# Designs tried in a protein design chat: VH-VL binders against Cap-specific mRNA (nucleoside-2'-O-)-methyltransferase 1. Part 5

Target 1, 225 residues: Cap-specific mRNA (nucleoside-2'-O-)-methyltransferase 1, of Dictyostelium discoideum (Social amoeba) (q54wr1r214to438)
Amino acid sequence: IFINRAAVKMANIDKLADLLTPIIPVPGKPRDFIYFGDVCAGPGGFTEYVYWKKTRGGKIKGEEGLDLDDVVKGFGFTIKGQCDWNVEKFSKQIPIHNFVKEYGLDDTGNILKSENIRDFSSKVFYNTNGFGLQLFLADGGINTDGKESLQELMLQQLILCQILTMFETIGRGGNFVCKIFDTFTPFTIGLLYLVYQHFQSFSIVKPFTSRPLNSERYIICKNFL

## First folded at step 5 (VH-VL; framework fv_temelimab)

Design a8 (from t4 with heavy chain F55W)
Fold by ESMFold2-Fast, scan of step 5:
Structure a8 (fold): chain C 225 residues (1-225), chain A 123 residues (1-123), chain B 106 residues (1-106)
Amino acid sequence: as target 1 above (225 residues)
Amino acid sequence: QVQLVQSGAEVKKPGSSVKVSCKASGGTFSDYAMHWVRQAPGQGLEWIGAIIPDWGTAAYNQKFKGRATITADKSTSTAYMELSSLRSEDTAVYYCAREGYSYLDSYYGMDVWGQGTLVTVSS
Amino acid sequence: QIQLTQSPSSLSASVGDRVTITCSASSSISYMYWYQQKPGKAPKAWIYAASSLQSGVPSRFSGSGSGTDYTLTISSLQPEDFATYYCQQSYSTPLTFGGGTKVEIK
């Protein structure tokens, strides 16, 4: 089904936390509809999983006759160019034509720039009629070129920017998934505590597909307060 | 092309604090980390810490944590390093140096250095 | 903390000589950086990512190495090359420098 490793990771995470069933329905939409965001999303594995799951592998339109806009709508924020590569790797039977790719004010997709966060957040606000996102996914990473100290500084900024973008776009009752690493600084601990305070539940998990020696973990936060 | 211009030499008494500035001229202040490195007379180079000015995120050498504070002011394109509780062994030339980055690709080292600021700690 | 050991600490050489400076890391790293410093001056970035020359660095300079062992080589020493050379790692915090190798005229 999925040839994308990221899609398989998201499937594991969703099975642990049941993230695609919203507790607060979107006004004017069917009960099971969700708005979701996927930042640092390239090549789009998390997005592929969400559309696959919500469209029942692309069968909803054939069996129920529902418009895709009544099933799911996603907003992606990715470095420009990476998303284009992913289009051919999605299953051809999964309808994703209403997925919106955003690249920020400067058209780069760089989430480290506050102007790009503001631009993305404004577009989500207007496109959701102010309701916000029911699911926010953040699977961002940085170059592992062997510069751990500069990587630590950039990773702190990446985590901060992903969390800020989530706070600006998430709606009440929304769920949040964010990649973190096992490098706990006072800064990162403070950020995680801030996130902890704003959700009904908070957990840190290692996805089934991640190797034991990999420092990759995810925070899974349910029901934004 | 781009220059980092540091504040002038300082003479301080033990127990006092010093704040050294580093102004970027001739280029953008964004997309660079600013490092602080010192060198005691006749000795080698020692890393103090770094800041990403765009977000104010700083990292420190554990040896200086609690005494060093690194900050930046984007409006003036200036980075600062403040060192408190000065001792005679803090006598050194203090350098700022920039490092370019991209969160997808960061191979560059500290490519542009300031001229250095001599800080002398004596009674 | 990764410790960098430079060898030799100093050397005397003549114009035209081939000079090799080594830098050994206490644990495996991916890249090494080299800086040239002349008396009374700030260090100058010289080699990045183990083997790439900074803009303006003469082609007689080269860097090589991987893992724990890295080298800076000058194929034919010139008068302007007499300086102290420092290796530096960015693999792990804190950033650390080697003790320096002083290249002196014979």
Scores: ipSAE 0.006, ipTM 0.567, lowest interface PAE 9.0, mean pLDDT 82

Design a9 (from t4 with heavy chain F55Y)
Fold by ESMFold2-Fast, scan of step 5:
Structure a9 (fold): chain C 225 residues (1-225), chain A 123 residues (1-123), chain B 106 residues (1-106)
Amino acid sequence: as target 1 above (225 residues)
Amino acid sequence: QVQLVQSGAEVKKPGSSVKVSCKASGGTFSDYAMHWVRQAPGQGLEWIGAIIPDYGTAAYNQKFKGRATITADKSTSTAYMELSSLRSEDTAVYYCAREGYSYLDSYYGMDVWGQGTLVTVSS
Amino acid sequence: QIQLTQSPSSLSASVGDRVTITCSASSSISYMYWYQQKPGKAPKAWIYAASSLQSGVPSRFSGSGSGTDYTLTISSLQPEDFATYYCQQSYSTPLTFGGGTKVEIK
């Protein structure tokens, strides 16, 4: 249920911005191949959408005879626990065997720890031969039950760490999607301005499937400079 | 394990300012928000604001916004609350209290409190 | 802002009595927190997330509730339970406390 909702949101965002077609091809790979990252991403809805779209709903595996490594490869980073990856719940017809789950240096998946960001970034650098990611997805949230009063401060740190991880891993021409809430502080505005300066285009969208209960927006940034 | 130790009592004139400190002893502020709560004589508890030391940014009760400034120094594990333009109504015991806010959340609320600092505003 | 109303404001009960304190929020919240304060001392965290006891809190204490109505119960009042109990919400800014319930044993 959580996976289905995130996949639908990503489909809407992708249709608006055409995020899965790289403007700069990955050296040594077919034209439409992408490396992508999905941080704070458990249980994996955005990842499932990307694999589904790139493999044509699983058809590419059988019909084309293509190796999955010539189609798409993802790197995931999420906390261990209830929101961890739920690969068993992914559609069985979608091949995902080359997807890499990372949990950082301390094996917790906590993106708020700089050592974990550094570990994840190093693995991405190594596995992409320094080329970096063509798509970076950040759908991070926090449990605010009983903590909603501090939500904007807690989310500031999460947004900062997601953006830092993006800057460490994204390749030239890469696209960036990040969940934000519509509460803005000078700190958040400053971060968004920094992001704005590093991409050819910057948009803030509310997916039409997002209800008031979810009160979420996404920044969509195209073509990392 | 961790204990919050606050600075000593203060007597201030109306119109002046006071700065109260709160030091974590036996631990750090890592993954915790630091709250400031006051209690006037014979009254209940009133929230002033909080800071997440890892961010360096603070949230305030609107009643105190513009008069209260909450800061933290992670290197010394010390939080501060400065209240300006003091009035007699600001006479109270001021408490610091920590609350877990980590991305890994524990739900514990304000689980450790300082001993309190009496601030008396008199002319 | 969310107002918390505690009832009663004070009560007197005998050792061994069952005591119930209620906290009502002006708007629906996820969790309630309870603190015990003895005269001249700082508040102590007592119950978190509506129903979970803090470490060292005697099992005679319990918390319950959801939405707007929350309750703290003492199944068999003891002399050391003399204190004022405060409910508190962290759901919305500003954080607010109830007016307190003074429990007197006599």
Scores: ipSAE 0.006, ipTM 0.515, lowest interface PAE 9.7, mean pLDDT 81

Design b10 (from b1 with heavy chain E102D)
Fold by ESMFold2-Fast, scan of step 5:
Structure b10 (fold): chain C 225 residues (1-225), chain A 124 residues (1-124), chain B 106 residues (1-106)
Amino acid sequence: as target 1 above (225 residues)
Amino acid sequence: QVQLVQSGAEVKKPGSSVKVSCKASGGTFSDYAMHWVRQAPGQGLEWIGAIIPDFGTAAYNQKFKGRATITADKSTSTAYMELSSLRSEDTAVYYCAREGYDITYGSTYYMDVWGQGTLVTVSS
Amino acid sequence: QIQLTQSPSSLSASVGDRVTITCSASSSISYMYWYQQKPGKAPKAWIYAASSLQSGVPSRFSGSGSGTDYTLTISSLQPEDFATYYCQQSYSTPLTFGGGTKVEIK
């Protein structure tokens, strides 16, 4: 049903950590409503999972039931172009029409540009009435297709920018999921420790769907302090 | 089309430092990693390190870590390599070379454009 | 670190000859890169990703290989091909180059 392995990974992570149940309800919304962000996530597997789960597999439709804006609302940020959002390939059973695609100030979706982070963060702040996100998903990674040397620098910066974007948009009680790799520099370890200090719980997991030889891991952080 | 233009030849005393510049023209400086490679007279190529100007972070060959400092100034599209505690065996032609990258996929490219080289002579 | 060994270190050949240069890595890598350098000049990108020719490189050049063993071949040597050729890996830091193969006129 899901368009890629990222949706399956998110389902596995959510089953372990119960990430879609907000500890602090959004003012003016039903108890189970969440705002969420999904960065570096094209073609959209994590987003597909969240909407599928929150709409009960598509049973909730704006025209046929509860307004989607009372169920879930996501904000996406990914590089514009090929591997951009593939919303039309999501299951047609899933209502997703209120999902907001953001591409930053320069319309590129490049999270490595501070102007784009600031623009995305400002729009999230405005559209959540300053409350922020109850779930922040960061599935950013790079293809290590035979060229590992400079990719370590790119991964380090990508992780930094994803974490900075999370800090600028997450609300109190929010949950955070971020892809990491076994490329632990002192800088990256310092960033993870900073994240660790701002959440009630912190875990590092390897999803069941990750290949055994893959260095891919996820940090799962619950309840932003 | 991009061209890399390096600073002129330097003659230095042992124990001093040298700073070589590499200015990019004709393309977006920030879309590329900048490498530094040296070649002693009659010898092969030796990698010193690289910087991605957008990140401000540099990677080094451990042989040069602590002596080499690679920096970039995006406003002038210029990369720099500073080598301290110079010895006679540091006498070499120093090259800058660019490598493209793709943020979406994280793909890197080979060093496709090279500067003309800067001869650094260390003599007493 | 990954060491690259080129063979031969030097060779003499005549115009029209088929020339093969080999590069062996101390551990398995995905891709090899090749550079051409003429005396007094900077290296030029020549072959990337083991087998792809840089724009402007004549079709008489080819690259092949996988794992630890890679080759650069010139099917019919021309006068402008006399140069030193270096292989290079970017699979692991530090980036390393082979010792070079000098192709000389006979």
Scores: ipSAE 0.007, ipTM 0.561, lowest interface PAE 9.1, mean pLDDT 81

Design b11 (from b1 with heavy chain E102S)
Fold by ESMFold2-Fast, scan of step 5:
Formats: structure tokens, C-alpha cells, sequence
Structure b11 (fold): chain C 225 residues (1-225), chain A 124 residues (1-124), chain B 106 residues (1-106)
């Protein structure tokens, strides 16, 4: 039972694309272990889904006593403040104590600052012993309920910075999910083509939980080359 | 408190270009979009375009696309609007105006602070 | 492009009068913004999001409206209120302004 709408969206995406099983296993970890990143992600719906799914709704910790560090480990990056992580509101059944919250060099969580991307990337690199992430999730967006005239500029930069952070942290064979909006802009098309060239498979989907009139789409990219 | 100070009046010949500056002081330059709006003598307000300095990308009114170039220099907290291929009908007061935005909330606000204006006269 | 039509283009009023200015959009929008401009001066932010007053704007000013029709009202006109008022939309690019309403001394 997910309270967060983003967790429901991620469940729908994962059902279509099978994103949580790594094609290249993490050295020193069980076959199904993943490191994952979740950026622009407060209050944490995608993170809640990943932990729920990998722990089988908490059964692994309850029944087998398996160390959480042998199941899944996530790294979060989101703006500090009102839209920050709200782990306390995740399902009480889901073990999540090894989730790492990062806020970048200046402690703001602002992904638009290159020094914050660099800081996050360095911490991921060291925490994964240089292997990188098997799943990168980017759910950043701009409210489209008004002021549409400037929102495209903000969205383009946000998407660019999310993709740059993914390139800095993703491991070979990793999967990538990113929210996008308009596919007619030359900038967005060029950026999507760059991403397309770095993955074995590339899809653009509209999750069933998204409103029909919303321009919201997700790119789903499998197996980073 | 933020103040926007624009460059001085200019007189230009048809076919030339003009570059107007807008320097922000007393506040945070990078957290705002900078708009350019013009007003011909005795006429209303017309939007030219806007830039978000942190992004370095600009949006334009299609009427001015290809002639207007909006840029920003964060190191000097200065935004610029260059208009090329000037015509007599480009004679106007050119204003810069800032608009707040929030990446956290995915919102923009409105043009709350305006520069004093720069008169550009295109004659003969 | 969304066109904004202001009515009237000018009006003459006396101190203490109730003044109403309208702004009609060619298509439905969520919010309207209003600016006050005095001769030889830059516009000043006045009303945002249809009905919210900018800091420092007197309470005799109010904004209302939804969809295509928006209104700025001055309940009791004061000498410092004589100016040109412009409506503006940010719902669709390009940003557009109304033609302005000039409030003159009667």
C-alpha cells in the first residue's frame, strides 16, 4: 500500500520494463543486489517503491534476517527544505535505514549547481567502490499549472542536470528512468538522442497513473553501454 | 532590496544594432529570470523575451526571434539585450524586469522589480 | 497568441470615486497580473495572481476574475492613483499586455 503517488508511478514503470534486476551483478554482493540513485525525488516515492520491491514488502528482513546491505542500497539527492525526504511516512513494514540522503557541497540539494553534482557523484563513486549505480531515477519536474512561458527553460535545464548526474554515477549495465515533457523542442530531442546512444534499449512511455492531458512522460533506458 | 540599473539612452541609425545592459544590485541575481519589455512613445508594453541566468538559455517573442539576443553574465550580475537590424519602429523605452522562480516548488512569480528604462531612438 | 483587451482605454474620475477597469483575454487563462505606470516612470507591480496585492499597494485596490474576464477596482480613488494600469498574462508565450487604461483627473 503506497501513500505516495510517485511510488505507484514507479511500480507501473517497473512492471513494464523490469528495472530492478541488474544485468551485471555487483562484485561482492548477492546476484539481485542493486545500488540505486534517486534525484529530485523528495518526499521519496520512487525510493519507497524500490526498497519495498527489493525487500519483498519487508519479508526478507522479517523472515530471513538478511542484512539490508546485501539487498539494496539507495542514494538520494533532493532540495533541502519543505519537499525534502519524508522517510518517516514510508510504509512501516519497509526497512530503509541504509538509505543515504545527499545534499551536495553547499548542503542545499540544488542539482543545478555543478559543484553539487560533483559532490554527489564522488560520494556515489566511493560508496560503490567505483562500480556505480544499477538504477538511476530522475523524477524532477516543474509545475505546469501556470506561467508556462518560462517553465520550458527551467525544465530543459533540470532535465539536463539530471542526465549529467546520471552519466557521472551510472555503472555499466545500469538502467535509467527520467521524467520528460515536450519532445518537439530541438534541445530536448538532441538530449534524448545523446541518452539513446548510451543505452541498449530506449523507450518513451506515459504511465497509466499519469493524467491523460498531462504532458508528463518517462524515458526508460536499459543497459548502459 | 534589489535594484535594476540600466545603461544610458542611445541614438542609432537604421540597420545598426544596440545592446542594452541591466545590472542587478542589492539582491541575488541568479535566483531570478530577467525579462526585457519595450514601450514605444505613447504606446503600450511589448514583451521581447527572458533569460534565466543560471541556465544561460533564453526564450523569445517570435516577433523578435532572429533579431534579439538576450544574455547574462553572472560574474557581474548583468543581463543584456541586443537588438539587430534596427528600424524606425524599434524606437522605444526598453525595460528589464526580474521574475522570481523556485525550482523546489516548480513555480515562477511575476515581474516585481523593473529597471528605470533605456530610451533607444532609431532615426533617418 | 493571447490578446488582452482593456476597457475603457481612458477614464476621467474624481477623488473618492469608485473606478473599475476590465481586461478580457481572447482565451481562458488561470491568472492575471496588473501594473501601475506613471508618466516618465517604469511600471510598478501592483496585483498578481488575479487578486493578490503587491506589498505596499493600498487596500482600496482589489483584483478579481477568472477564465477570460478580469477586473481591477479602486474603491475610493485618491490623487496618487492617477496613472495608467496594464493587465498582463503569463499563461502562454509570448507574454502579452493589455493596451492600458489611463485614469485621469476629472
Amino acid sequence: as target 1 above (225 residues)
Amino acid sequence: QVQLVQSGAEVKKPGSSVKVSCKASGGTFSDYAMHWVRQAPGQGLEWIGAIIPDFGTAAYNQKFKGRATITADKSTSTAYMELSSLRSEDTAVYYCAREGYSITYGSTYYMDVWGQGTLVTVSS
Amino acid sequence: QIQLTQSPSSLSASVGDRVTITCSASSSISYMYWYQQKPGKAPKAWIYAASSLQSGVPSRFSGSGSGTDYTLTISSLQPEDFATYYCQQSYSTPLTFGGGTKVEIK
Scores: ipSAE 0.012, ipTM 0.563, lowest interface PAE 8.1, mean pLDDT 81

Design b12 (from b1 with heavy chain S107D)
Fold by ESMFold2-Fast, scan of step 5:
Structure b12 (fold): chain C 225 residues (1-225), chain A 124 residues (1-124), chain B 106 residues (1-106)
Amino acid sequence: as target 1 above (225 residues)
Amino acid sequence: QVQLVQSGAEVKKPGSSVKVSCKASGGTFSDYAMHWVRQAPGQGLEWIGAIIPDFGTAAYNQKFKGRATITADKSTSTAYMELSSLRSEDTAVYYCAREGYEITYGDTYYMDVWGQGTLVTVSS
Amino acid sequence: QIQLTQSPSSLSASVGDRVTITCSASSSISYMYWYQQKPGKAPKAWIYAASSLQSGVPSRFSGSGSGTDYTLTISSLQPEDFATYYCQQSYSTPLTFGGGTKVEIK
C-alpha cells in the first residue's frame, strides 16, 4: 500500500514506541490531533505513514465527516529535485491536502543553510500559534558515492542541522525520531547527549526493514522537556 | 566558470606561522568542499585537510592535526589554511582545490578546480 | 590510511605510442581519480570515478579498474600529453595520492 520502504520503516518504529499519540493535547484541537514535521524525507514515506495512521487509512474523513485540520497537519522540508515530495503518488485513499511543503528562504530545501532552518522554523511557529510540533521526523542522508572520505563530517553536519531544526520547532511533550549511523565521534556523542538531556526517554533502534548492509539506526526520543 | 585565486608567496622563519588564502569566484562558494593539498620540492601531492564552508567544520590529515587550521569566510568566498610551528620541511607549494557535493543525491565529484598555488619557503 | 602505488614512476614514449599507467590501492576502494600536472602548473582534474573523463579531456584518454587495481591509458600519445599523472582515492580519510607517473619524451 505504501509507496516506499521508509513508510514501512516508520510503521515498525511507531509500533515499538507509540509516537503518534500526544502526551500534551494541542490547545483548540481534539485530543488525538498532532502537528508534525518531516525533514530530509522526500519522497515522503514517513509523511505517508503518519497521514495513513491518523486518518485510519482514509476512513476517518468518510465515516465521521471530520475536517482534516482536526486530525493531523504536517510540515515538510526536503531538498528540491529528484528526492523531492511526491504526495500525488501516495495512496489515493489517504487525504493529505493540508500537508505543507517548505523549501526554505532560498527555495532549495537545503537544511544545511541556517537561513533555511530559520525560515522553516518561523513557518512552523506561525502555523502552530507558537505551540510547536508533537512529532519531529528526520530521515536525512548524504549520498557519499565516491566521497566516503568526507562521509562522517557531512553526516555529522546533517545530523546537527536536523537536531537544530527539531529544537526550533518541537513543542513540549513532543517526540523525535532521527536517523543516525553507528560510527560515533566525540562530536556526534556530544550531540546525542544534548538530545538525551532534553527528553524523558531516549533509545537507539535498528528497524527490521533497514538494509542489512548499511549502518543506519534511529534514535527515538519521547516527551520533550 | 569558477576560479580559485590564492594569496602570494611567503618567506617565513622556523617556528612562525603562515596563513594562505583562496578566493573563489564564479560559482556558489557554499556548495563545495574546499581542500588544501601541498607539494614539497621533489615530492608528490599530500592532502592537508578540507572544510565545507556551509558547516564551518574541517577534516584533517592526522600528520597536520594540531598545526593546521582550515577556515572559511562565506561573506568573502574565501577559504584559509594556517600552518603553525613551521619547519624547513614545510617548504612547499600549497594548493586549494574544490570538491562538489550533493545532499541525498548520487554524485561522482572530486577536486575539479584548483588554485594556482602559493609557494611557502621556510628558511632561517 | 590507504596507500596508492603507481607504476611505473616514469616512462619515455614517442608521439603515437600507447601508454598505460597503473595505480594499486592497499585495500579495496570504490573509485579512483586521476590528475594531470605539467611543470610549474597546478594539477588538473583528468578522470573521475575510475572511468569518466573530465570536460575537455581528449577521448584518447581512458580509465578502468575496480577493487584495488586501476589503470589510465592513452591510446595514441600526443605532444601535449607529456606530464606527470597522479591517482587519488577519496574512499577513506586521509585522502591519498599515488607517487605520480612522469610521461617523458624519448
Scores: ipSAE 0.000, ipTM 0.464, lowest interface PAE 12.7, mean pLDDT 79

Design b13 (from b1 with heavy chain T108D)
Fold by ESMFold2-Fast, scan of step 5:
Structure b13 (fold): chain C 225 residues (1-225), chain A 124 residues (1-124), chain B 106 residues (1-106)
Amino acid sequence: as target 1 above (225 residues)
Amino acid sequence: QVQLVQSGAEVKKPGSSVKVSCKASGGTFSDYAMHWVRQAPGQGLEWIGAIIPDFGTAAYNQKFKGRATITADKSTSTAYMELSSLRSEDTAVYYCAREGYEITYGSDYYMDVWGQGTLVTVSS
Amino acid sequence: QIQLTQSPSSLSASVGDRVTITCSASSSISYMYWYQQKPGKAPKAWIYAASSLQSGVPSRFSGSGSGTDYTLTISSLQPEDFATYYCQQSYSTPLTFGGGTKVEIK
């Protein structure tokens, strides 16, 4: 059904935490509508899952005649290039035509640059009429194959930038999912504590579909205060 | 063409500290991690640590942790390595070297451009 | 920490000879990197990702290997190739270098 393993991971996380039903309705939209963000998550597995579930596998247009803009709208941010969005490989039955791909001020998609975070945040603010996102997904990672020596430095900054982008774009009652690794530094612990203070609930999980030897975990944060 | 230009040779007394600079010219300082490597006379290469200037985050070889401090100033495209509590065993040529980085780190990133080296002599 | 053992520590060879330098890691790694250093000069990037030549490196040089064992080969030694060669790993922190192999003229 899904084109990559990231979509399956998101399905498992959503099954555990019920992340796609907004606690605060978006003004001017039907009660179950959400705006969502998906950063560092090319080629688009998390985005594919969200659109699939919100459109009931693509059936909403046929059954209810609803416009996609009354169901879900996503904003994506990822590195431009080979690992970019691959929406052409999404299930043909899933409507995604209102999904917005952003690449920041310098058009690179590099979330590590503050000007790109600011640009993405401004566009989200404008496109949500200032209401912000009901779901923020951050699946960023560093390729560990052969470069573990600098992975710790880059992971700390990647996590920081994902969290900063979330704070700039998330709306009240919004949910946050972020990939972390289980090698904690004082810096990372401090960031997680800051996040913990801003949500009603905070959990750390290892998705069932993650490899047994993989150190990846996800924080699941519900209801932004 | 990018060059890394280091500060001049220094002679220091035991117990003092030394701060070596490394100025990048010809481009994109913030797109690189900056490494510090030393070489004692007639010996091999030893890694001290590295910094990513865009983030200000530094990593150190445990052997130098607590004595070495690596910093960077993006406005002047300059990286620094300060080594405190100097001993005669710290006499060496100190090199800076750059390494490209990206969110998805590749095997093709490594120390591709090196500074000319700074001789630090610790003697009483 | 990963220790790199480089062999031989020195060798003497004539122009036109085939030269092989080996580097063994104390644990399995993905890639090896090689640097050339001439007396009084900074190291120069030479081979990266085990087998890729840095721009400007002559095609007589090659790198190979995987896991714990890596080699640098010079197919036909030239006068400008006399130098010390160092292997280096970036697989885990701290970054470590081999002890170096000094290639000397016979």
Scores: ipSAE 0.006, ipTM 0.551, lowest interface PAE 9.1, mean pLDDT 81

Design b14 (from b1 with heavy chain S107G T108S)
Fold by ESMFold2-Fast, scan of step 5:
Structure b14 (fold): chain C 225 residues (1-225), chain A 124 residues (1-124), chain B 106 residues (1-106)
Amino acid sequence: as target 1 above (225 residues)
Amino acid sequence: QVQLVQSGAEVKKPGSSVKVSCKASGGTFSDYAMHWVRQAPGQGLEWIGAIIPDFGTAAYNQKFKGRATITADKSTSTAYMELSSLRSEDTAVYYCAREGYEITYGGSYYMDVWGQGTLVTVSS
Amino acid sequence: QIQLTQSPSSLSASVGDRVTITCSASSSISYMYWYQQKPGKAPKAWIYAASSLQSGVPSRFSGSGSGTDYTLTISSLQPEDFATYYCQQSYSTPLTFGGGTKVEIK
């Protein structure tokens, strides 16, 4: 069904945490409607899963009187070029035409640039009438082509920027999923504690589909305070 | 096109400190890590540390831990390396060099642009 | 710390000769990087990711290798190639360089 491993990981995480039913409904929308964000999404796997689940595998498209804008609306902030290709590879039954792809002020999708974070956040604010996101997904990684010595600094910066983007866009009662790695620094621990302070619940999980030697984990944070 | 210009030669007494600057021009300062590498006379290259200017966090070779401080000023596109408690063995040419990086879909990067070097002489 | 051992430390060769420089890492790494340095000058990026030539580097240069063993080859040595060549790893902190190979005219 899913064309990439990120979608399978998200399905596993959602099964454990029930992330697509937020506590606070969006005013003017049906109770099950969500705004969601997907940053550094890789090939769009998290977005594919959310649209698949909310549209019941595409069955909602055929139902009388049901508009996709009454079901789900996503905002993507991804590196330019690769996300579009993989969205076209999604199941043809899954309607995704209202998904908004943002690339920041400089049109690169680089989340490490503060001006790009501000641009994305402003557009989310305007397009949600100030309500914000009920689900924020962050699946970012760093490609240094084997330059592991910079990975610590780059991963710290990436995690920081993803969390800052989440704080700028998430609404009350929203849920947050963020990829983390096992090499914890005092900085990363402090950053996770800050996140912990802002949610009703906090957990760390390893998706079953992750490789045995993969240091990849996800934090799952429910109900933004 | 992108050029790294370093401060001029320094002569220092043992026990003193030296601060070398590296100014970037012609490119985007914040899209790169800035490395510091030294070379003693007739010797090979030795890595001191690096900083990512956007983040402001530096990493160091343990050999220089507690003596080296690497900083960056985005407003002037300048990186600095300060080395304290100088010994005669610290006499070397000090280079700054940039390394690119990318999120998720990056290419291969390495220290592709180097400064001209700053000779630091430590003598009594 | 990953130790890089270059062999030989120096060599003398004539114009037109094939020159091979080897770099061995104490632990397996993904890529190796090479720099050319001429007397009194800063190092220049030369080969990256084991086998890719930096823009402007003549095609007579090539790099190869994987794991612990990497090689820089000059197929037909030219006068402008006389320099010291350094290998470097970025796989693990601290970043380390090989001891250098000085290529001298015979």
Scores: ipSAE 0.005, ipTM 0.496, lowest interface PAE 11.3, mean pLDDT 80

